# VHH binders against c4kar8: the designs that were tried, part 359

Target 1, 263 residues: c4kar8
Amino acid sequence: MAELSTPSPASPAPLDGGRGDELEKFTLRGARQILQLLQDLITHRGLITAHTGGGHSFMTAVLKVDEERGRVVLDPSPDPQANRRALAAPRLTCVTQLDGIRIQFPLVGLGEGQDKGRPALFAPLPAEMLRLQRREFYRLQVPLAHELSCLLKAEDLARKPVEVSARVIDIGAGGVAVVVPTGAAEFVIGGTLPACRLALPDGEPIELDLEVRNLNRQTQRNGTEQLRVGLRFAALPRAADTRIQRYIFKTERALNAKARGGL
Short names: E, the ipSAE of ESMFold2; O, the ipSAE of OpenDDE; V2, 0.75 times the mean of E and O plus 0.25 times the DockQ between their complexes.

## First folded at step 20 (VHH)

Design ng22 (framework vhh_7n9e_1; at its last fold request DockQ between E and O 0.53; V2 from the best seeds 0.72)
Fold by OpenDDE, fold request of step 21:
Structure ng22 (fold): chain B 263 residues (1-263), chain A 124 residues (1-124)
Amino acid sequence: as target 1 above (263 residues)
Amino acid sequence: DVQLVESGGGLVQAGGSLRLSCAASGFTFSSYAMYWGRQAPGKGREWVSGITSSGGSTAYASSVKGRFTISRDNAKNTLYLQMNNLKPEDTALYYCAREWPSFDEYIEEYMQHWGQGTQVTVSS
């Protein structure tokens, strides 16, 4: 009786067949590199979005790297449900940014426990980390003090037009990420939001069309759930582009100056 | 457990029409945006269409815009894709999805809830 080895579920083919090879260039697999990058995340207190599947994520941070045990320690969510989802997930995809560079890494084998008497999540060190050092992937984390906002024109669950003032959390040449309260509006990936208004500190809001590129239900550190919406500038006037670029440049310069102790 | 079951695929001549259905179970269908994707032989998965949870807003890939119509019946937990004026280039395995990966992010967890797909073949 030949035990028909149930074929291991084929790893889902990468969505863009050509992207796999490109991603390899940005993938770190060296143990030392991985450790260093994780340590850098700790040093910079980088907030990490941990994706648990089903369109859900929670905010976490790397608290510690335990080299001896070969594990990473994460800050658990204040939401027990988020932690349950994380623990039930076969894999977490952690997404963060360091110095404007997107970092992504998988964690497999998540467990819960205590670190120095505090609840913590534990996972083996990632086997690989993606560091997308490309201009096209660059996103400036917007300082909270700048209070950038984007007025989104969308529809609610009742299909009524609504305007939602969303906080801009990051901005790049190609778009913005915003956070909106859960239930404030409906979004669909690929959808267009016409005649939105991006508020920059230097003048009048910029009217622009936005395309929804990603959606993520994110549990915040305070336990509240928000919807993170990644938006592409669908139609950006040249003058607006210039303003956005100027803002990014000015902000980056200021942040770098501060980091160097100049402020 | 989330289950998505596609149907309605088949062989059709160019210029013909098909209507795909996706039966959803194991979750509150009306609370989620839904998507159609497809994968042609030797090609990657491509986004085809999306619809908000309420059905109030829809989105389409440029390649199918004006020909395809996404709709949903929340009372029946069913997603639809009306495909008109089909072309040989539309030949693919069509998938229903509750989540769609970001166009800009490589998050595989958003590919967890896809159906088995239904084959659409458009002959010249």
Scores: ipSAE 0.782, ipTM 0.942, lowest interface PAE 0.5, mean pLDDT 89
Fold by ESMFold2, fold request of step 21:
Structure ng22 (fold): chain B 263 residues (1-263), chain A 124 residues (1-124)
Amino acid sequence: as target 1 above (263 residues)
Amino acid sequence: DVQLVESGGGLVQAGGSLRLSCAASGFTFSSYAMYWGRQAPGKGREWVSGITSSGGSTAYASSVKGRFTISRDNAKNTLYLQMNNLKPEDTALYYCAREWPSFDEYIEEYMQHWGQGTQVTVSS
């Protein structure tokens, strides 16, 4: 028998090593490659989701790289609780996207201090970074003006059917991420939500079965907290897939056109 | 402060059954979705099953669906896994968790609240 009185395991590191030999093509381990990618994140002001464990994350950014000390400087949250969770975590899982490429990296040994009189978080440089250069990882950040929504068919805390209108934050080939009002419904990772409806601007809503892939209480850059739910499209019909891809393409073109005409 | 303590594992012949329990303390159990995971020697963590905080909805990995049943008793702060028709490939350390990492992140997130586990060994 396992020791029933032993404390909870402190580290997930062995499990991380059991994944990812398939990922070797995407893995950067060279110090110069890692420094350049971090510098690119700084230059492009890339927003980073830092997962702190316990179902929590916060939005941050790399402010600078201290090459001689071998560390990165992160923007702290204005929410002290988010900073405390980050400092207490034995590691952070950082996720971002630049130029349509998903980037993921771990940070260990996070500490707090000041950088030029401003509060800052510090960590040693990561030993590796994933640069997932494949279109299936791409996620369009949905413009707020589009007011894209997904009607979720779920259950409330009393086990009663409920329909929840959730704002779509991002959308990709395989799914969406949404924000859900607190207490409106219960979710479990791995659960299926049948017959949900995704509202795109160019036609009737698409009826979809969705699978819950992640649940996060995420602290935003302004310190507010949202429940974000990652949802995978199940059994997506070809016509629905085409409409989703068309929406993504048209929206990207419109955003690029605004960038070219920047005033 | 959060504690999750699993029990009920053991050695069983293929085709047999076991019932696992997870005693929870140090938090409001009825406010959290709960999960069972497992880890075989030399392999990574595998999600097995999840259940909403009320117990109203459940989810299962394809490899166990129809054979395993997750349940909870919120009055007793206890999570259960009934395992029927066990197979040798079910041999693993089984643990309960109060959270589960994203299925879609390649560098796995830190899991803060999970138990030490109980060993299940299924012989042919």
Scores: ipSAE 0.775, ipTM 0.925, lowest interface PAE 0.7, mean pLDDT 86
ESMFold2, look of step 20: ipSAE 0.686; ipTM 0.898
ESMFold2 (binder alone), look of step 20: mean pLDDT 82; pTM 0.820
OpenDDE, look of step 20: ipSAE 0.707; ipTM 0.898
ESMFold2, fold request of step 21: ipSAE 0.732, 0.753; ipTM 0.910, 0.916
ESMFold2 (binder alone), fold request of step 21: mean pLDDT 80, 81, 80; pTM 0.806, 0.808, 0.801
OpenDDE, fold request of step 21: ipSAE 0.775, 0.781; ipTM 0.940, 0.940

Design ng23 (framework vhh_7n9e_1; at its last look DockQ between E and O 0.62; V2 from the best seeds 0.65)
Fold by ESMFold2, look of step 20:
Structure ng23 (fold): chain B 263 residues (1-263), chain A 124 residues (1-124)
Amino acid sequence: as target 1 above (263 residues)
Amino acid sequence: DVQLVESGGGLVQAGGSLRLSCAASGFTFSSYAMYWGRQAPGKGREWVSGITSSGGSTAYASSVKGRFTISRDNAKNTLYLQMNNLKPEDTALYYCAREWPSFDEYISEYFQHWGQGTQVTVSS
């Protein structure tokens, strides 16, 4: 007698990373606090990465909060496939940064519709928002004018070595996030990339080993897809660490001085 | 729909070997990096190993490096984990996954595409 059963689909399982209890003290649950934070994101025109699961995300923004209906309005992607993934997802995990503080919130029950005659995505206001005011989560958003790049030593589909010049989008004490064109190379979470080169504006590129910590197929605001690769610095020499910290500090000071001078 | 079916688990004495298989269907297997994870009783989920979509590069948790070998056969849509020199601390439910959430970022704990797992029990 063989085991007989109707197959059920594999259930999605939450990852228990051991950070859930730790995060509770950073979690906002008050309706007024949530509304204020969403309004701050609108006022600052913050770009938001919306994760749809399956290693996919798209870039969006909160266009408005409809307080009367209790919902948030998001900018849809020009890529219909990104919108279909978003609408099919059991939840969106929205991630952004405001004034150096990481903001994260879930949206459930996403729907499509029109806002003032334009396509839009709608969701009920989130029941909670995470506001991570800790230095370990800080990532400097790299100014476009700096054109920071990191040369990655990776492999293509044929298992042949390939060099990929990846644009650095953010940098922190422990690593960088880069974007590469889809299909330029293959990566695996947990993999190492030896002898990569990080090009800072001043001085020679830094040779460093990188570890892949996240991979995300990200649909840009214009609808094109790029691979976002989160990379951790593996055992930096002190001199390299000092140069990276100095770059972050100088860039923060320059950005703050520009904000003061413009005020 | 995406299906991942693990097999090859069982009871084995310390120092022994097992080979796990993961049969994949419902997606283009050769387009995805694949992963093995495990969950011991009363503990959280642990990343064990990963392999690129072509199979050209692999990665391992430090606790299994040198003992476990991940591989894939894209023609057969199958992922493998060869486990040698097994230790009691390797006892866990092992499962394959089509993606792995970020190690360092606070992203949703939602995994979209897990298998249901195969039990490995290593006795002293």
Scores: ipSAE 0.542, ipTM 0.848, lowest interface PAE 1.8, mean pLDDT 84
Fold by OpenDDE, look of step 20:
Structure ng23 (fold): chain B 263 residues (1-263), chain A 124 residues (1-124)
Amino acid sequence: as target 1 above (263 residues)
Amino acid sequence: DVQLVESGGGLVQAGGSLRLSCAASGFTFSSYAMYWGRQAPGKGREWVSGITSSGGSTAYASSVKGRFTISRDNAKNTLYLQMNNLKPEDTALYYCAREWPSFDEYISEYFQHWGQGTQVTVSS
């Protein structure tokens, strides 16, 4: 009776070798570089979105880098369930931005403990960190003071048309990320939201079609859950593109000036 | 534990039709958008279609638009993919997924909620 060895589930085929090669040039693998970048994140108090899988994420920050122990210390979620998900995840994918550069890094071997008497998450230092310097990946973090919003045309759970005013949290040449209350509307990745309205500070709202590119249920630091929706501009008129680019440029310049102590 | 079991695949001639099914368990099926993906030999995972939790909205890859139809029966915890006018290029292992990784190329590598898949082979 030959024990038919159940073929081990084929490891997901690596993303097409060609695209991987393009990302390699943006990948930091040097220990010193990684440490420096993590330290920079600490210095700038950068908020990190930690993805735990299953469409779930929580907001965290690097609190400390322990070089002696070779570990990073993260701020735990105020939601115990988010922390449980993080600890159960084989890999935590961290996403953040520093100086307009998108940073992504994996953490493996997450554990919980205490740092100076406070609850903390611990992980070994990442083996690699991705710094996406390409303009196409640039996303401006929208200042809260700008109150940038996007009116989404969607459907609710009852399949009724709804309009949801969503706060824009980041914007780039290719799209926006917005936050909506959980349950406000239904979304599907790849879905199109027609005739949405992006409100910029400099004039009338821009009407545009949006494509849903990602969905993340995110637990905020205050414990509130919200849905983060990544949206691509499906058909952006040239005039609208110009306005968006102008806004990004102007805002970035202002932020940089402020950072330099000029404002 | 989340379980997704795909079925309905097989060998079909070009121009033929298949209907795939995905039986879902271990979670509240009606509360999640669902997706179909596929992986052709030597290629990465490709998004095929998605449907909202209520089934009110659907999305399709350009390559399958007009030929494939995604649907769901929440009472049966089952996702469907009707595939018409099949082409040799549709040959792939088809997966059902509760979460589709973001189209962010880097993050997409880390999403693990896929079924075992069902093989679809389209002969010329």
Scores: ipSAE 0.765, ipTM 0.919, lowest interface PAE 0.5, mean pLDDT 87
ESMFold2 (binder alone), look of step 20: mean pLDDT 82; pTM 0.824

Design ng3 (framework vhh_7n9e_1; at its last fold request DockQ between E and O 0.50; V2 from the best seeds 0.72)
Fold by OpenDDE, look of step 20:
Structure ng3 (fold): chain B 263 residues (1-263), chain A 124 residues (1-124)
Amino acid sequence: as target 1 above (263 residues)
Amino acid sequence: DVQLVESGGGLVQAGGSLRLSCAASGFTFSSYAMYWGRQAPGKGREWVSGITQSGGSTAYASSVKGRFTISRDNAKNTLYLQMNNLKPEDTALYYCAREWPSFDEYLAEYMQHWGQGTQVTVSS
């Protein structure tokens, strides 16, 4: 009676510890650090994209940090449906940027109420905040005055070719985020948009292929819904890369100068 | 509530074919792009394919391009994945999704609408 040695369940392959370890160095868990960073967001009136799941998000801001109660106060959406989604979500993923650094933090236990007689959203203070300082994650928030745009070549709901002029909201070395009217075109994550045109202030538009990396239906503060499309540069010529980098650098410098009171 | 139910998986020999189906309910199917993903043993979730609302545009991972075909029937609220020339490396639990986590790894956690999956095993 040969005891068939039941093969010991193969130890789950170690979660590629390298990526986790890299993320840890950018993760703030100290209460004081978290509070300070939230306060900085308040001071700078940083706009936050709050992701509620299902491809939905809304724009919010930290209005107040209540240290005594251990909670953060957020600006609710003007869209009641967005607020309902937020409240129903097991987790709200907040994304913002401060001084060129991407900040991401989860909020759980979201509730609604009033702050000084105004509707507000409340959540316990985040247990952690991710502060990504890596250059590769840097995204320049494009000033509205620059009117940066990208002509997207896509298909509409009827599968007809369309060109959509999209406002660029942020730009980095690896891609752009744009906003388009809902229903203007169809997008799919992983899809390629060929022969698009990125318009920079300093010259002729750059022709490039774009890959769709993320899609978010976003409710603006005015209640208007827009589609935010994250796009990766699929094939960027060296000359184009140089122009983009130059634009980012110049713009960043100008913004910093303004922030320092120089302009 | 959003429901996604995958089917069509099974054991197949290398070079064989399978057709996966995903039945969708609880939302307006035709209003969403749809996706297939997979998770091999000991690996993370991998994007496989996507299709627009109308089905006019499709996307594929490089690993499956030319072998897999995503399609949809909006009248039946069903997503399909035709898998041809299957390889042992295609062995995975295949998921249907109404949303796919951003390829930004830091945002992956907020995406929650996945089915239960269907197992595909490709033998050598």
Scores: ipSAE 0.776, ipTM 0.922, lowest interface PAE 0.5, mean pLDDT 86
Fold by ESMFold2, fold request of step 21:
Structure ng3 (fold): chain B 263 residues (1-263), chain A 124 residues (1-124)
Amino acid sequence: as target 1 above (263 residues)
Amino acid sequence: DVQLVESGGGLVQAGGSLRLSCAASGFTFSSYAMYWGRQAPGKGREWVSGITQSGGSTAYASSVKGRFTISRDNAKNTLYLQMNNLKPEDTALYYCAREWPSFDEYLAEYMQHWGQGTQVTVSS
């Protein structure tokens, strides 16, 4: 099907332009389902990446759903620039994961105000949310204690080779997301980074070719900014794939046992 | 304010060449990776090529690799796309951008900084 033009959104905000029939099966449009999913995000303290455009995002959370006013309330950033970008954006693209299911939704008409005397951001409830319930969308949130890193072979701004040790924040069957200091190296979406090294706890680092899938300057909950780089495994030998899947499975099992009380 | 203005489009026969330019202003051009995208009639937006801040690394969609060359001149604040061996399927509105949405997200991020585009039409 042809890509639809981007309409001027009304409240609540519709999903936009690039979706196809495959996305339709993941789309929630029922008001009760949307409210319940937002409430679940509140209950589980779900961390949300809010993309504000221009290659920027900030970390936030849903503080509450105001059913009477038909609004969702978001935690503002301590960085005033992040809040200004969010308020200026025609829409935010919000991304999160809940119970292993990737969730995406737009927010339009974002405004600033107060909630119980605290600064807050407000938006109409979204008209639609994507609940991408497929195993291939799963990304394990890497425990900080594992200190997973990926050595990236890139170039600095002077076109000189540089190696950047980047912390792995999540990992899935098809790739990793990492954070790097802003300015440490040059990246471009679609670019390849050959012979990078992914360090897993269980043996020698895996040599991998990586493709840059996304880049954003992400403002953290403490107000600091990091460059988040999404990377796809471009050529993954079966032995390397097996090691990655084993790491994911073992870590997932350990986290699930701990969540059930480990008893 | 950020401005990106494309030029160099036109009508060309299959097998021909065109060179597109994108004049940038209102920001520090050399601090940003830059992209070319295109949109054919009735089709979605397609990533075509990207280039790092210094120009040291480039990337191309498989459909154009070997035929198109992205480059930049940071002293002139200009991005280029040399298009060779053009095919009718290359017919599209071509635009430059200072960012690109994630390749992996189904709900596309808002693109803030992109140009209005220049039309390329390739006749058989």
Scores: ipSAE 0.823, ipTM 0.936, lowest interface PAE 0.6, mean pLDDT 87
ESMFold2, look of step 20: ipSAE 0.682; ipTM 0.901
ESMFold2 (binder alone), look of step 20: mean pLDDT 81; pTM 0.815
ESMFold2, fold request of step 21: ipSAE 0.805, 0.791; ipTM 0.934, 0.930
ESMFold2 (binder alone), fold request of step 21: mean pLDDT 81, 81, 81; pTM 0.817, 0.819, 0.813
OpenDDE, fold request of step 21: ipSAE 0.756, 0.752, 0.761; ipTM 0.927, 0.931, 0.926

Design ng4 (framework vhh_7n9e_1; at its last look DockQ between E and O 0.47; V2 from the best seeds 0.00; counts 0 for: pae E 2.2 > 2)
Fold by OpenDDE, look of step 20:
Formats: C-alpha cells, sequence, structure tokens
Structure ng4 (fold): chain B 263 residues (1-263), chain A 124 residues (1-124)
C-alpha cells in the first residue's frame, strides 16, 4: 500500500526581491499599528471592498476589533451568496481607503456568527496591512453629489458597439474606477476602450483612451450586483491631466473643509 | 469546481511556433473572459493575453503583441494561444486563468483559478 505522498503545494516563488522590497516599506506588521489602523477604519466608517476571489467582491465594514480574542468583526453582505463565497475563500482581500491612502489587507480563517444578536463575519486580525502612501496610488472617492460619469465605448455580448454611461466612483492621476450594470458591456483586463469621454463638473467632457486594469463583480448593500471596472488613462493629454488634477485638488479641499466643520 | 487544464507546451527552437490549449470545466466558460499568463524561472507571474467572453475583444502584453494570438471556442470550452516567432525570453510556465488579478501587485499574489500550467521552452 504505497502511501501516495500528496505533493506539497509548491510554495509560491518569492516575489522578485526588488519589487517586494518596495512594498515592504508600506507594509505594517506591528500589532499595535494594525489595531490602530483598524480602529481608524471603524471611526471613519470606512467602506471596504472585500474580494473573495473569482472576480467577486462585496462591500463591508469593520464593525469591531476584539483585541482580547484577536479578531476583527465585519459587516456581512446582504447577499447570502456573497457571504458563502467569503467563507469558502481561503483568503479575503480587503481594500479600502483612509484619508486618500489606499489600504489593503488579507483576512484568513473567516467565520460567521453573531455580534450582539446580529449576523457578523469574524476573522483573526490581519498579520499585515499595506498602506500605500504613494501619489500614484491615491484615488479620490468621488462624492455622489458630483455625479461624475464616464462614457465608455465598448462592445456588448453580441460584439456590437455600445456606449455605456458609467458612474465614476474614484479618480486618480492614473485612472478611474467606474461601475456599470452587469451585462451592459464586455470587458477584458488589458483591453483598450478607445475614445471614451470623462465628464468633469468644470467643463466639456474629456476624450481619452482607457485601459481595463481590473474587473470586479460587486454585490452592493442592497443586494444588487454591479460590475466595477478599474480603468487606466492610456494616453492623457496634458490639458486633460491638468483638469483632472485640478478637480481632485478642489474636491479634496472641499471634503477636508467639510470634515473640519466648515461647510 | 473550476478546472483548467493547459496543454501544448514543449521544447521549440527560436523562431518556432506552438499552440497552447486550455480545457475548461466546472463553470460556464462562455460567460467569462479568459486569460493567459506565464511565469519564467525566478520571475513573478506575467500577464500575456486576455479575451472577452464572446471573443470579440482581445488584449496582449507588449512583449507578445504581433506574435501571439488568443482565441477561444466556447462550444468546446477551450481557450487557445497561438505563439509564433518564439524567443528564448518566452520560456516560461504558461497558465490559463478565468480571473486575472488586478495589476495591483499586492492583490495579484492571492488570485485563484489558474491551471497547473504547461511548460514552454524556447532554445536559442
Amino acid sequence: as target 1 above (263 residues)
Amino acid sequence: DVQLVESGGGLVQAGGSLRLSCAASGFTFSSYAMYWGRQAPGKGREWVSGITSSGGSTAYASSVKGRFTISRDNAKNTLYLQMNNLKPEDTALYYCAREWPSFDEYISEYMQHWGQGTQVTVSS
């Protein structure tokens, strides 16, 4: 009876030392730092996109940090299927932003239960949290009141050209994230969307080419699924760049003023 | 369970051609964009190509553009990669994937639903 030694899953090859080193400076591994950052997320009611794999994600939030038990409490999805995916995933990748800084952290060992009589998801505290302070990673969360939109030139499932008006949810120097109805168009990561139009509040739409950088099927809190598309500016004219930067700056200033009790 | 099985790899001389295949099962193949990636020895996973669910749109890494062609047969649940004018730099384990991680380096490490890969070796 030859014990078929199940080949040990090949340890993922170490990330090429150079790029990994750059991320290390942005990685928090201290318990106190992690706890503080999680607490800050709670305080600011930061919405978190939880990636469950397979191109799926749901919106959640950190509800509580239980230091005694060494666990974090998350808000479950209103979609039972999203919760099932989360629980089945070997790892949950959480992405959020605090004060314009992108935060990413993994959660492993996710479980479900109740917190104060309400359904909740539980996970051990993350071992590490990535806090990306680089300008290149900065994304402004677009206020809903601005109604920022991007007209996407894409193809539908029948390979017919379609124009999809997508709401812009975040914007940075390098690109935008938009949401589109599921099935409105087909996208592929690495694909180019030519002659799109980004509508800013301050003038005429900006025509630009966009590159698809990520795709995520996102379940909203109301249970509706939408497609989140991350888009990179493929070729941004200088004038357009200036307008985008101006918009970001102006909006940030306004948001900060509001946060300080001004407007 | 999602299964992806790559085939068609092998040893080829520089300038030669190979055609990779990926047999997909366990999901509605025609509903997903599909991707090829590769991993050279000592390097991270590299995006190679992508194709929409319908096959209407394709994308290629700059390093393979004009040489590689991605295609799919939804009736056969199969993804293809025609590789022409192969170079030693193309030597890698080639993977088929249903999802490609965001080009965010941190998230990319945790993505699932890749096949076991097929080895492509290009000799000088």
Scores: ipSAE 0.743, ipTM 0.912, lowest interface PAE 0.5, mean pLDDT 87
Fold by ESMFold2, look of step 20:
Structure ng4 (fold): chain B 263 residues (1-263), chain A 124 residues (1-124)
Amino acid sequence: as target 1 above (263 residues)
Amino acid sequence: DVQLVESGGGLVQAGGSLRLSCAASGFTFSSYAMYWGRQAPGKGREWVSGITSSGGSTAYASSVKGRFTISRDNAKNTLYLQMNNLKPEDTALYYCAREWPSFDEYISEYMQHWGQGTQVTVSS
């Protein structure tokens, strides 16, 4: 009996949002736990990706929790279309990270209004929040100043090979998320992009095969729409894995040093 | 209104073949990647295959790779799944979709573009 040393592609998550019995142990349902976690997101100014369905999302933040009314207040998008999608969605699936731990929660009944004279989005407090305390969910948020990029070998809309230099927005042990301009190339969830090149500061780019795990048109905080592509590393040589982990570790230490020094 | 209508299912013996079709209307078909999924009795939904909007790239679940072929005809707004060497474990309701939830994220609750499905039953 022998186990493969390279990870095989995981089976797709169930259609009902990836929730199953294995996720129940990470699910918070207590009102006090939920309020505290939302308050922690506010305190740490966590950016949240709010998925509106149809392959669309927008960036937001929890501005406050109104405990008296039992609701959460969100920052609206400057893109009116993103706000319209959010208000029309049956559920808003919010995804973020707090201290390296992935947080997910649904919001239903989203409405628009005012908070202290400024436009805001409102929803009842979520009935549950998912707090995924596992290493494979950790993603380092890459600082814009690093200009980390990944060269993707994909196809354009005319079925012609194209190389797209995509900015890496987060990186973890198992993959990266990148952004590309809408229309620069086409992707399909489940697809493989062979021989891509991840540019790290410590040497020549790493050649690696990537699998598309997530694909959404994301409206940024400034209102710009871009295509977010979640990519998993296929079988990596040990040296490539070590270089990726080294980058993550060094960048974490540098970011922590800046946090201790303040703004 | 978006409509997806699957057809081509039926009862076949193991080792047989079927070709599924998905007729699309109510949206610009050529602008979307398309997917086939299936759901066996008593099991969750399973991603089977995907194809880019132009048809230039395809992807398959390991359980069907080499046996199934996804294709599309953008002039006819139709998605296809050629299923060869069918096995009893392929028995399921097959459906097409114009989007698929993330494999590794809790974001799949917005699946309003599923077709009604076509039943494939493979006898041993």
Scores: ipSAE 0.477, ipTM 0.814, lowest interface PAE 2.2, mean pLDDT 83
ESMFold2 (binder alone), look of step 20: mean pLDDT 81; pTM 0.816

